# VH-VL binders against Protein FAM13B (FAM13B), part 22

Target 1, 190 residues: Protein FAM13B (FAM13B), of Homo sapiens (Human) (q9nyf5r23to212)
Amino acid sequence: IPLDELQQGGHPDNEVPFIVRHVVDYIEEHGGLEQQGLFQVNGNAETVEWLRQRYDSGEEVDLVKEADVPSAISLLRFFLQELPEPVIPGSLHIHLMQLSQDYNNEDEFGRKLRFLLQQLPPVNYSLLKFLCRFLANVASHHEEIWSANSLAAVFGPDVFHIYTDVEDMKEQEIVSRIMAGLLENYYEFF
Below, E stands for the ipSAE of ESMFold2; O stands for the ipSAE of OpenDDE; V2 stands for 0.75 times the mean of E and O plus 0.25 times the DockQ between their complexes.

## First folded at step 10 (VH-VL; framework fv_roledumab)

Design y5 (from x3 with light chain L96R; at its last look DockQ between E and O 0.70; V2 from the best seeds 0.00; counts 0 for: pae E 16.8 > 2)
Fold by ESMFold2, look of step 10:
Structure y5 (fold): chain C 190 residues (1-190), chain A 123 residues (1-123), chain B 107 residues (1-107)
Amino acid sequence: as target 1 above (190 residues)
Amino acid sequence: QVQLVESGGGVVQPGRSLRLSCTASGFTFSSYGMHWVRQAPAKGLEWVATIWYDGSNKQYADSVKGRFTFSRDNSQDTLYLQLNSLRPEDTAVYYCARDQYEDHWAPYAFDIWGQGTMVTVSS
Amino acid sequence: AIRMTQSPSSFSASTGDRVTITCRASQGISSYVAWYQQKSGKAPKFLIYAASTLQSGVPSRFSGSGSGTDFTLTINSLQSEDFATYYCQQYYSYPRTFGQGTRVEIT
C-alpha cells in the first residue's frame, strides 16, 4: 500500500500512518528502552504476522494486550520493508554517491543531506522525521546501550530498501552514514 | 497446586475416534493459551495443536490437520482434543501443556505439563 | 518448518561431570528456545526459556546460552537426578518443533 494512500485513509490530519504512530507510541510507553539487544531481537513470528494481518484489514488492535516490544519493533521494520516504494525513494538514490564524496567534510555533507530531504514528498518527509525523532531519542537516553550508528545499521536498510549484499556494500555504507547523521543531528535536519 | 490432568485415552482400532480431556486447576485457566504435545513410544516430542486463551484461533500440526479438533471450555477449566480417523502412527502419550505467560495468543514455551494419557491405535 | 537438531544423541556420564548439549536451528530464531528435561515414564519438565533464563526452582547448575541458530544447555556437576533425556524446542514460529532429544545416561 503506497505511503500517500495510507496517510489519507480515513484520517484527514494524519501526517504519519496510523500503524507507525500506534506502534512507536506503544514502544515508547512500554519499551524499557534500556534493554540491551532490544532492536536486534526478532519478535515472535506468529505475533508479528497476526498484528500485520489485523492492521492490513483495518481491525482495531490493542497492542498492550496483544503484543510485546520485540514484536512491535519487528512490525515497524516489516512495515518499512513492505512499502511499495521506500521512504527514501529510488529516484533519489542517485544523490547517495554525491554524499559519499563528502564523508570527511561535515558542513558539505550536511548541506547535501538537507538538499536530499528537501526533495522528499511531504508524506515521506513526515514519516522519516517521525522515525528519526524516535530513534534519536532512544540513542540520546540510552547512549551506553544504543548508539546512533547501531540504530542506523538496523533501520537504514529498511528506510532505503538497500539490504546486505556483497555487491551493495558501498551503498550500505552510505545508507548507514546518512541515517547516523540524521540521528546524531536530528534538530539540524528537521 | 497448579495441575493439568489428561484423560480419555485408550486402545482403539484404526479409523475410530477418541476424545481426550485435560482438566486444569490452581491457575486462571482462561488467561492461558494451551497445547497438545504427543510422544510415540520410545520417540521424541511432537507438537500437535495450540489453542488461544479465548478459544478463538487454533493451530494444528500437518500430520493431524483435518482429523483432530481442539477446543476449550473456560467455564469448566477443561480442554478437549477430538481425535478422528485414528491411524496407527497416532499411537502416543498425549500431554496437555500450558503457555508460559498470561494473556498471550502467540504461544511461548510450555511451562506446565500434564502426566499424559495413552492412546493406542492397533488392529 | 524449523528443524531443531540436537547433539549428541546420547551421552554417558558420571556424577560430577560437566555435560554440554547442543541444539541447532535450521534458521535464525533469535533467543526463542526452551529446554526440557524428561525422565523415563514422566512428563517433560520445563528448565530454561529465552535460551538462557532459568525457570523458577531450577538448580543453578543448569545454564543455557546461544542466539540465532546455535544453542547450548550445560549441566555443571551432574547430579544423580539429572540422568534424563533433554529436549530443546523453538517457539519462534509454527509449527512448534523439538529437537530429537539427548539421553544423558549413567556410566
Scores: ipSAE 0.000, ipTM 0.477, lowest interface PAE 16.8, mean pLDDT 81
Fold by OpenDDE, look of step 10:
Structure y5 (fold): chain C 190 residues (1-190), chain A 123 residues (1-123), chain B 107 residues (1-107)
Amino acid sequence: as target 1 above (190 residues)
Amino acid sequence: QVQLVESGGGVVQPGRSLRLSCTASGFTFSSYGMHWVRQAPAKGLEWVATIWYDGSNKQYADSVKGRFTFSRDNSQDTLYLQLNSLRPEDTAVYYCARDQYEDHWAPYAFDIWGQGTMVTVSS
Amino acid sequence: AIRMTQSPSSFSASTGDRVTITCRASQGISSYVAWYQQKSGKAPKFLIYAASTLQSGVPSRFSGSGSGTDFTLTINSLQSEDFATYYCQQYYSYPRTFGQGTRVEIT
């Protein structure tokens, strides 16, 4: 389902899809995020599939009773991966790849990145902001276990729809750096 | 104490039917998913079927699909496995087992086992 | 179906030995692995779940490790009551599948 269509099915008071908010809330409350490797572990395949179907059909889901934290994380990642268009649209992806890799001028890079973020559709921006807030909080509270870079490595491909190692390594590195930058400097960009 | 007791096993000819029962005690039966696992003589363990705590979902091994039917009566704290069109390869000790989590929608591993009931299918 | 390849099939050991049993999954299954102990003529006993979590009441000499495809059950110091057949099991997806079993015999 396209992200703009999901907005209508989201919570009435916000632009973030209900499934994303619901899953993230569950992870924040029950995730035990102090566990090493939590975001790198796959959930139960059947649990993830069942939950996906239930959310798609609009059924009520009790994540406490129906899922574990790894499955919830996998569900979130799967949601991002299965979007018809990545959270970062292809048009903006190109521009992001064209950004100067001159990290010696962080101000200019940040300015350009902020400008590009403002070009996102509102629903994409809201989702990205929400996701980055979540991950930034994880990195902040569990810095010893989860760095911005490690989280970016996990979720970056999902946000940008980079699925294989066939893609240019430079592109992967740029995506990872961009994502990590968003997490490390969340309040500067959002 | 938590206990599972299987019954209904016996010796039957191929093509016949049996109905196995598993009576639970010592815990809130309706709050747990339940499983059947069988073990042929001198062989390993084979999963047969799983039923959700509320009976809303059932899973079967391919080897028994279309022949075996899993059900539960939460008011009687009892599981049932209807064995139809029995084959010699169905010969095994049949165990009922409780899911490891209470009041959890998704069944996971098996924490409590009955002592099993023997089913022999032979001409 | 996910295949669980367990090794070895059997071996002899003495009390006090460190015993290691391995189970390999045909695909990544995270940590959704359980271990069971079965003594001759008895029902299986639940030992470990989530690959490394010891079930309540199980002696601390038992431990599990692994993630992804390779899993291990370890008995640090084998006791006389530990001679039995052990099974690994995946509950990552249906059908649920077990390893072939490992018989631990006394030397």
Scores: ipSAE 0.037, ipTM 0.703, lowest interface PAE 3.5, mean pLDDT 90
ESMFold2 (binder alone), look of step 10: mean pLDDT 92; pTM 0.944

Design y6 (from x3 with heavy chain H104E; at its last look DockQ between E and O 0.88; V2 from the best seeds 0.75)
Fold by OpenDDE, look of step 10:
Structure y6 (fold): chain C 190 residues (1-190), chain A 123 residues (1-123), chain B 107 residues (1-107)
Amino acid sequence: as target 1 above (190 residues)
Amino acid sequence: QVQLVESGGGVVQPGRSLRLSCTASGFTFSSYGMHWVRQAPAKGLEWVATIWYDGSNKQYADSVKGRFTFSRDNSQDTLYLQLNSLRPEDTAVYYCARDQYEDEWAPYAFDIWGQGTMVTVSS
Amino acid sequence: AIRMTQSPSSFSASTGDRVTITCRASQGISSYVAWYQQKSGKAPKFLIYAASTLQSGVPSRFSGSGSGTDFTLTINSLQSEDFATYYCQQYYSYPLTFGQGTRVEIT
């Protein structure tokens, strides 16, 4: 389901899809984020699929009773991956890749990144902002376990829809840098 | 020589529409981002809109969002600003301006300006 | 939106004077500031960008300085053709914004 259509079924004031907010709230409350490798552990595929179907059908889900934290994380990632268009649209993706030219100029890199973020559709921007806030909080509270770089490595591919091993290593590095930058400097970008 | 020439200004009543044009010459038009800036009588400069060199993205000031539409025809070296639902506060000289760098999608300074076209909105 | 507060609004000066115009940003904008000159009934003219880089063809008596929030345009020896209105502008983020302008008048 396209991201813009997901908002139509929700409260008019909801800027972020319910599933994302619900899952993130659950993780923040029950995630035990002090555990190493939590974001790298795959959830149960059947559980994730079952939860996905229930959210898609509009059924009420009790994540405390019906899910585990790894499955919830996997559900969040799966949601991002299954979007018809990545959170960062392809048109902007191209320009983000060009940011590599500014690796030696942090000010210019940051400025161009800000301008690109301002080009995002409102729903994409809201989702990205919400996700980055969540991850930035994780990094700030558990920096010894989850650095901005490590979280960026996990969620960057989901935000940009980078899935293949054939993809340029440089592209992966750029995506990771962008995501890490957004997390480390959250308040400067959002 | 590098030149920008605006046209299409005039006197209209509130709620009416106008279409401004800006014709570029002397440079590779399709390589530059372009801007509209307006100036009310005896007032300062106000940014109105920016369009990328390839037209893939457009940005507008909040004061004109939903009413003004920015476009470009790179084959004709021409910019367009469609002014709808005009208000008295839209009265101004409208300038088109070139971004200072080629093939950039982030805006920089405005290095070339047209002489402007006057738009007057009054009852 | 980033506000660019320009000062003073206007002042009188004489040929040969050192003139200083200030622009303050409501937040840090690094060096992404441009300066323009506008004479009565004419379009603005591009003078300085990146806070301190002089545009080609602009007389060397013009200079810019500053970073972060405080920026300055200086004319070290005012000439008769320099009497005009000057504007600062930020291009750090959308919306792009200008200062209110400073009118430099002849004494």
Scores: ipSAE 0.695, ipTM 0.861, lowest interface PAE 0.8, mean pLDDT 92
Fold by ESMFold2, look of step 10:
Structure y6 (fold): chain C 190 residues (1-190), chain A 123 residues (1-123), chain B 107 residues (1-107)
Amino acid sequence: as target 1 above (190 residues)
Amino acid sequence: QVQLVESGGGVVQPGRSLRLSCTASGFTFSSYGMHWVRQAPAKGLEWVATIWYDGSNKQYADSVKGRFTFSRDNSQDTLYLQLNSLRPEDTAVYYCARDQYEDEWAPYAFDIWGQGTMVTVSS
Amino acid sequence: AIRMTQSPSSFSASTGDRVTITCRASQGISSYVAWYQQKSGKAPKFLIYAASTLQSGVPSRFSGSGSGTDFTLTINSLQSEDFATYYCQQYYSYPLTFGQGTRVEIT
């Protein structure tokens, strides 16, 4: 389901698709984020698929009654994975790899990342901003369990559609560095 | 010698279109990002548009977004700027400029400039 | 958009003078500033990048300094060919903005 279509069906003033906002608000309110491995555990597959179909059809979903935090996290990740085009479009991936040239130059890396973000479609930018705010909050409030690096390792592949089984190791490194950087320096980039 | 030569300027009525060209020579054109910068009579410089070295991405000033289209033909070492729905405030000398570094997509300084081509939108 | 404000707008100077032009960014831009010289009726000429690095072939009487928000172009011992308009430009983010220009005139 393309981001443009989801935004068309959502409220005019909303920056992100309703499913994303609803699920993230649920996760933030109902907590349990101090649990080891929470972002690495799959929710029940049948539950996640059932919830997804209901959101797709426009049905009302009561996450308090019908979900748990692992299922909500899985639903969020599934949403990112199933986008027809990743949040960071594939057309930028060649230029993404060139950021590795600047690993030791923080100012230049940040500048180039800022230019990269400016190439995003507005809907992609809004979703990335919303997601990074959520993850940065998790990292800041649960530092003993979740670092920016660990969350970047989990969600980076979903945001870029770059996964270990079929991808070059260099791409995975830059993806993790970008995601971690966005989480650690959220207010500098958004 | 490294050169950029603009052409295609002229006098047109509001609402009309022009196509500007910029021909490059003396360097590996396909390795460099390129820019258009304009200067209204007796005014300062205004960035108009950027195109990345491979043509994959472009950016425009808000004042021209939706009306101007930047493209490049790396096989002919030529830039094009299509100027649609021209307004009197688009009146300016239009320069093409080369971005500083080869094989870099992010903008840097503009190290080579053409002589410019004049676009006048009046009457 | 990042605003680049130059001071002064113009001034008169004589050959041999030390000339200082300032450029202020509306936000921190590290050292991502370039300077250009433009003579009447001609295209701009690239002088300085990264706030302080001279381009090849630029006379050593030109120098640049600054970081963050405040930047300076200095011409030590002005020459007759230096009478021109000078522009700063930031390349920190889109849109790539220029200062309004500073015209250096002969007294």
Scores: ipSAE 0.727, ipTM 0.896, lowest interface PAE 0.9, mean pLDDT 87
ESMFold2 (binder alone), look of step 10: mean pLDDT 92; pTM 0.949

## First folded at step 11 (VH-VL; framework fv_roledumab)

Design k1 (from y3 with heavy chain N57Q; at its last look DockQ between E and O 0.97; V2 from the best seeds 0.81)
Fold by ESMFold2, look of step 11:
Structure k1 (fold): chain C 190 residues (1-190), chain A 123 residues (1-123), chain B 107 residues (1-107)
Amino acid sequence: as target 1 above (190 residues)
Amino acid sequence: QVQLVESGGGVVQPGRSLRLSCTASGFTFSSYGMHWVRQAPAKGLEWVATIWYDGYQKQYADSVKGRFTFSRDNSQDTLYLQLNSLRPEDTAVYYCARDQYEDHWAPYAFDIWGQGTMVTVSS
Amino acid sequence: AIRMTQSPSSFSASTGDRVTITCRASQGISSYVAWYQQKSGKAPKFLIYAASTLQSGVPSRFSGSGSGTDFTLTINSLQSEDFATYYCQQYYSYPLTFGQGTRVEIT
């Protein structure tokens, strides 16, 4: 379902989808983030699919009773993967890829990235900001296990819908650099 | 000679619409980002809108967002600014301006300006 | 939005004077500042970008400096054609904003 159709409730101009807020709040409350590889493994497939169907139907979900942290993380990732348009829309991808021209100029790279973020639809920007806040907090609180680079490698493909292929290695590299930069410099960009 | 020429200004009542044009010559129009800047009588400069060189990406000042629409026709070397739901505070000279660099989408300084066209919104 | 505040708002000067105009940004903007000259009834003219780089064809008596939040435009040995209003502009983020202008008047 398109991201703009999922925005509902409370604060109409800055709201993230309920499923995202609910799942992230659960993950942050229930911890266990020090496990190596936690963001890289799938939760129980039956549990994740059942939870997904209930959120799609609008049913009330009690994540404390019905989920664990791996399945909540998997649900979040599948939500990002299943969006009809990625959080970073395809219309911006050519310009984002051109950021590689400025790898050696941090000020210009950051400035151009800032302008590209300002091109996002408001709902996409809000979701990206929320996700990056979550991931930046994970990196800062679990520094020994989770770096911005490692989290960017996991979530970058989901945010851009850019997945590894031998001809797309340069795309994957710039995607990781952008995501890591957003996580490392969260308050500069958001 | 590199040149920008605005047209379409005039006197209109509040709530009405107006369409401004800016015709470019002497450079590869399709390679440059373009901007509109306005200046109210005896006031300073205010950025109004930017359009990227490919025409797909645009940005507007909050004061005009939802009312003004910026477009470009690269085959005619022409910019258009549609001004809808005009208000007295939109009264200004409107300039089109060229972004500094070819083939760069991020804004830089504005190196070429037109002469401006006057828009007056009054009852 | 990033506010650009110019000082002074106006002043009188004579040909040959050294003139300094300041521009302060409400947050750090690195060196992403341009300066423009505008004569009465005319369009602005581009002078300086990147805080300190002169545009081609701009006389060397013009110079710019600054980084971060504080920027200056200096005119060494003011000429009669330099009496005008000067604007700074940031191009660090949207909305692109100008200072309120500094009018340089003849004594």
Scores: ipSAE 0.697, ipTM 0.885, lowest interface PAE 1.2, mean pLDDT 87
Fold by OpenDDE, look of step 11:
Structure k1 (fold): chain C 190 residues (1-190), chain A 123 residues (1-123), chain B 107 residues (1-107)
Amino acid sequence: as target 1 above (190 residues)
Amino acid sequence: QVQLVESGGGVVQPGRSLRLSCTASGFTFSSYGMHWVRQAPAKGLEWVATIWYDGYQKQYADSVKGRFTFSRDNSQDTLYLQLNSLRPEDTAVYYCARDQYEDHWAPYAFDIWGQGTMVTVSS
Amino acid sequence: AIRMTQSPSSFSASTGDRVTITCRASQGISSYVAWYQQKSGKAPKFLIYAASTLQSGVPSRFSGSGSGTDFTLTINSLQSEDFATYYCQQYYSYPLTFGQGTRVEIT
């Protein structure tokens, strides 16, 4: 389902889809994020699919009773991956790749990245901002276990729809670096 | 000679539409981002819109968002601004301006300006 | 939106004077500031970019300085052709914004 269509079902005070907010809230409250490798463990595929269908049908879901943290994380990632258009639209992706040319100029890199973010549709921007806030908080509170880089490596491909078996390794690295930058400097970009 | 020439200005009633054009010459038009800037009589400069060199990405001032449409035809070296639902406060000289650098999508300064075309919205 | 507060709005000066115009940004914008000159009935002219870099062809009596939030345009030894309105502009983020302008008038 396209993000713009999900907006109506999102949080009444913002444009973030309900499923994303609900899952993130669950992870923040019950995730035990002190566990090493938590974001790298795959949830139960059947559980994830079941949850996905329930959210799609508008059914009430009790994640505490009906899910585990790995499945919730997988559900979030799956949601991002299954978007018909990545959170960062393809039309902007090429410009993101060009940001690598400015790695040695932090001010210019940041400026261009801000301009790029301002080109996002509102619903995309809201989702990205929300996701980055969540991940930045994880990195901040659990920096010994989860660095911005490690989280960027996990979620970057989901946000940009970059897949190792399909995409260039260089592209994956750039996406990870951009994502890490967004997490490390969250308040500067959002 | 690098040059920008605006046209299409005129006097219209509120609620009406007008289409402005900016014709570029003397440089590779398709390589530059372009901007519209307006200036109300005896007032300062106000940024209106920016379009990337590829013509796909656009940004508008909140004052014109939803009413004005920015486009470009690189094959004709021409920039367009469609002005819909015009208001008296839209009365201004409208300038087209070239972005400072080639092949940049993030804006820089405006290095080349047209002489402007006057748009008057009055009942 | 980033506000560019320009000062003064207008002032009178004489040829040979040292003229200073200031522009303050509502937030830090590094050095992403440009200055323009506009004479009556004419289009703006590009003078300075990156806060302090003089555009090619612009007389050396013009200079810019500043970083962060406070920026200055200086005309060392004002010439007769320099009486005009000057504008600062930020291109740090959208929306792009100008100062309200400073009119330099002849005494």
Scores: ipSAE 0.811, ipTM 0.917, lowest interface PAE 0.6, mean pLDDT 93
ESMFold2 (binder alone), look of step 11: mean pLDDT 92; pTM 0.948

Design k2 (from y3 with heavy chain H104E; at its last fold request DockQ between E and O 0.91; V2 from the best seeds 0.85)
Fold by OpenDDE, fold request of step 12:
Structure k2 (fold): chain C 190 residues (1-190), chain A 123 residues (1-123), chain B 107 residues (1-107)
Amino acid sequence: as target 1 above (190 residues)
Amino acid sequence: QVQLVESGGGVVQPGRSLRLSCTASGFTFSSYGMHWVRQAPAKGLEWVATIWYDGYNKQYADSVKGRFTFSRDNSQDTLYLQLNSLRPEDTAVYYCARDQYEDEWAPYAFDIWGQGTMVTVSS
Amino acid sequence: AIRMTQSPSSFSASTGDRVTITCRASQGISSYVAWYQQKSGKAPKFLIYAASTLQSGVPSRFSGSGSGTDFTLTINSLQSEDFATYYCQQYYSYPLTFGQGTRVEIT
């Protein structure tokens, strides 16, 4: 389901898809984020698919009773991966990759990244902002376990639709660095 | 040799539409981001819109968002600014300007300016 | 939006004078500031970018300085052709914004 359509099905005043907000809230509250490897553990595929279908059909889901944290995390990641277009749309992909040309200039890199973010459709921006806030908070409160880099490595590919098995390793590095930058400097960019 | 020439300005009533054009020459048009800047009579410069050289990515000032549409035809070396739902406060000289760096997607400063075309919105 | 507050709005000067125009950004914008000159009835002319880099072909009497929030355009030894309106601009982020302009008039 396209992101903009998902937005329409959510709360009228909420720019973040319900599934994302609901899952993130659950993780924040029940995730036990102090656990190492939490974001790297795969949830039950059947559970994730089942949950996905229920959210898609508009059914009420009780994540506390019906899911576990790994499945919830996997659901979130799967949601991002299964978007028909990445959170960062294809029209910006080449420019996103070009950001690597400015790695040695922090000001320029940041400036261009800001312009890139400002090009995002509102729903995409809101989703990214929400996700980055969540992850930035995790990094901030549990930096000894989850660094911005580690979280970026997990969620970056999902946000940018970069797949390690098929995508260029350079692209993975770029999106990971960008994601990490967004998490470390959340308030600067959002 | 590098030149921008605006056209399409005129006098229109509020609520009407107007289409401005900017023709570029003397440089590889498709390699540059482009901008529109307007200046109301006896007022300062106001950024209106930016379009990246890719022709897909655009941004607008809040004052014109939803009413103006920026586009480009790289095959014709021409910019277009579609002005819809015009208001008296849209009255201004409209300049097209080139971004200073070739093959750059992010905006920088404006190094080349057209002579401007006057748009007057009046009842 | 980043506001560029330019000052003064106008002033009179004589040929040979040292002229200074200030532009303050509402937030830190590093050095992503440009300056333009506009003569009456003409399009703006590109003078300075990156706060302090002189555009090719612009007389050396023009100079720019500043970083962060405070920026300055200076004209050493004002010439007769320099009487015009000057604008600062930030290109740090959207929306791109200009200062209100400074009109330099002949005394």
Scores: ipSAE 0.899, ipTM 0.967, lowest interface PAE 0.5, mean pLDDT 94
Fold by ESMFold2, fold request of step 12:
Structure k2 (fold): chain C 190 residues (1-190), chain A 123 residues (1-123), chain B 107 residues (1-107)
Amino acid sequence: as target 1 above (190 residues)
Amino acid sequence: QVQLVESGGGVVQPGRSLRLSCTASGFTFSSYGMHWVRQAPAKGLEWVATIWYDGYNKQYADSVKGRFTFSRDNSQDTLYLQLNSLRPEDTAVYYCARDQYEDEWAPYAFDIWGQGTMVTVSS
Amino acid sequence: AIRMTQSPSSFSASTGDRVTITCRASQGISSYVAWYQQKSGKAPKFLIYAASTLQSGVPSRFSGSGSGTDFTLTINSLQSEDFATYYCQQYYSYPLTFGQGTRVEIT
């Protein structure tokens, strides 16, 4: 279901889909974020699939009783992966790849990234902002375990839908650098 | 000879529409971002809109967002600004301007300007 | 939106004077500032970009400086063709805001 339709699902904030806010609130409240490898481990596949189906059907989900933090993280990542269009739309990827020309000019790189963010549909921007706030908070509170680079490596592919292939290695490096930059400089960009 | 020429200005009543054109010559039009800037009588310059060289990515000032539509026809080296639901506050000289760098999607300074076309909105 | 505030709004000057115009951004914008000259009834003319880089063909009596929030356009030894209105513009983020202008008038 397109992101615009999901975000309209009756939640008072209307800024992000309910599943995203619900899962992120659970993760932040129930912690263990200092545990090494937490974002790199998959939750139980049956649990994640069952929870996904219940959110899809509109059923009420009690994450405290029915999930754990790895499953909640997996569910968040699955949500991002299953969007019909990535949070950063494919139409912008050509311009994002051009940012490699500005790697040696931090000011210009940041300026161009700001212009690209301003091109996002409002719903995409709101979701990206919410996700980056969450991840930047994780990085700032757990610096010895979770760097911006490590979180960017985990979530960057999900935000752009770029996961594989030899040609994609350069794209993955650019994606990770963009995501890490957004996390390290959250208040500059959002 | 690099040149931008605006046309399509005129006098209209509030709530009506106009279509402005800007014809480019002397440069590779399809390689440059383009802008519209307006200037109310005896007032300063106000950025109105930008279109990237790809023709699809656009941005508008809040005062015109939802009412104005910027487009380009790279086969005719021509820009268009559709002005809908015009208000007296839209009264201005409208300039088209070229973004500074070839093959750059991000905005820079505006290096080439047309002479402008006047739009007057009054009853 | 980033506000660009110029000072003074206007002033009178004579040929040969050193003229200084300032432009202040409401937040840090690095050096992403351009300056334009506009004579009465004419289109703006591009003078300076990147706060301090003169466009080709601009007389060397024009100079720009500044970074962050405070920027200056200087005309060293004003000439008769320099009586005009001057605008700064930021291109750091949308909207691409201009200053309100500074009129340099003949005494």
Scores: ipSAE 0.773, ipTM 0.923, lowest interface PAE 0.7, mean pLDDT 88
ESMFold2, look of step 11: ipSAE 0.744; ipTM 0.909
ESMFold2 (binder alone), look of step 11: mean pLDDT 92; pTM 0.949
OpenDDE, look of step 11: ipSAE 0.847; ipTM 0.939
ESMFold2, fold request of step 12: ipSAE 0.764, 0.769; ipTM 0.920, 0.920
ESMFold2 (binder alone), fold request of step 12: mean pLDDT 93, 93, 93; pTM 0.949, 0.950, 0.950
OpenDDE, fold request of step 12: ipSAE 0.847, 0.897; ipTM 0.936, 0.966

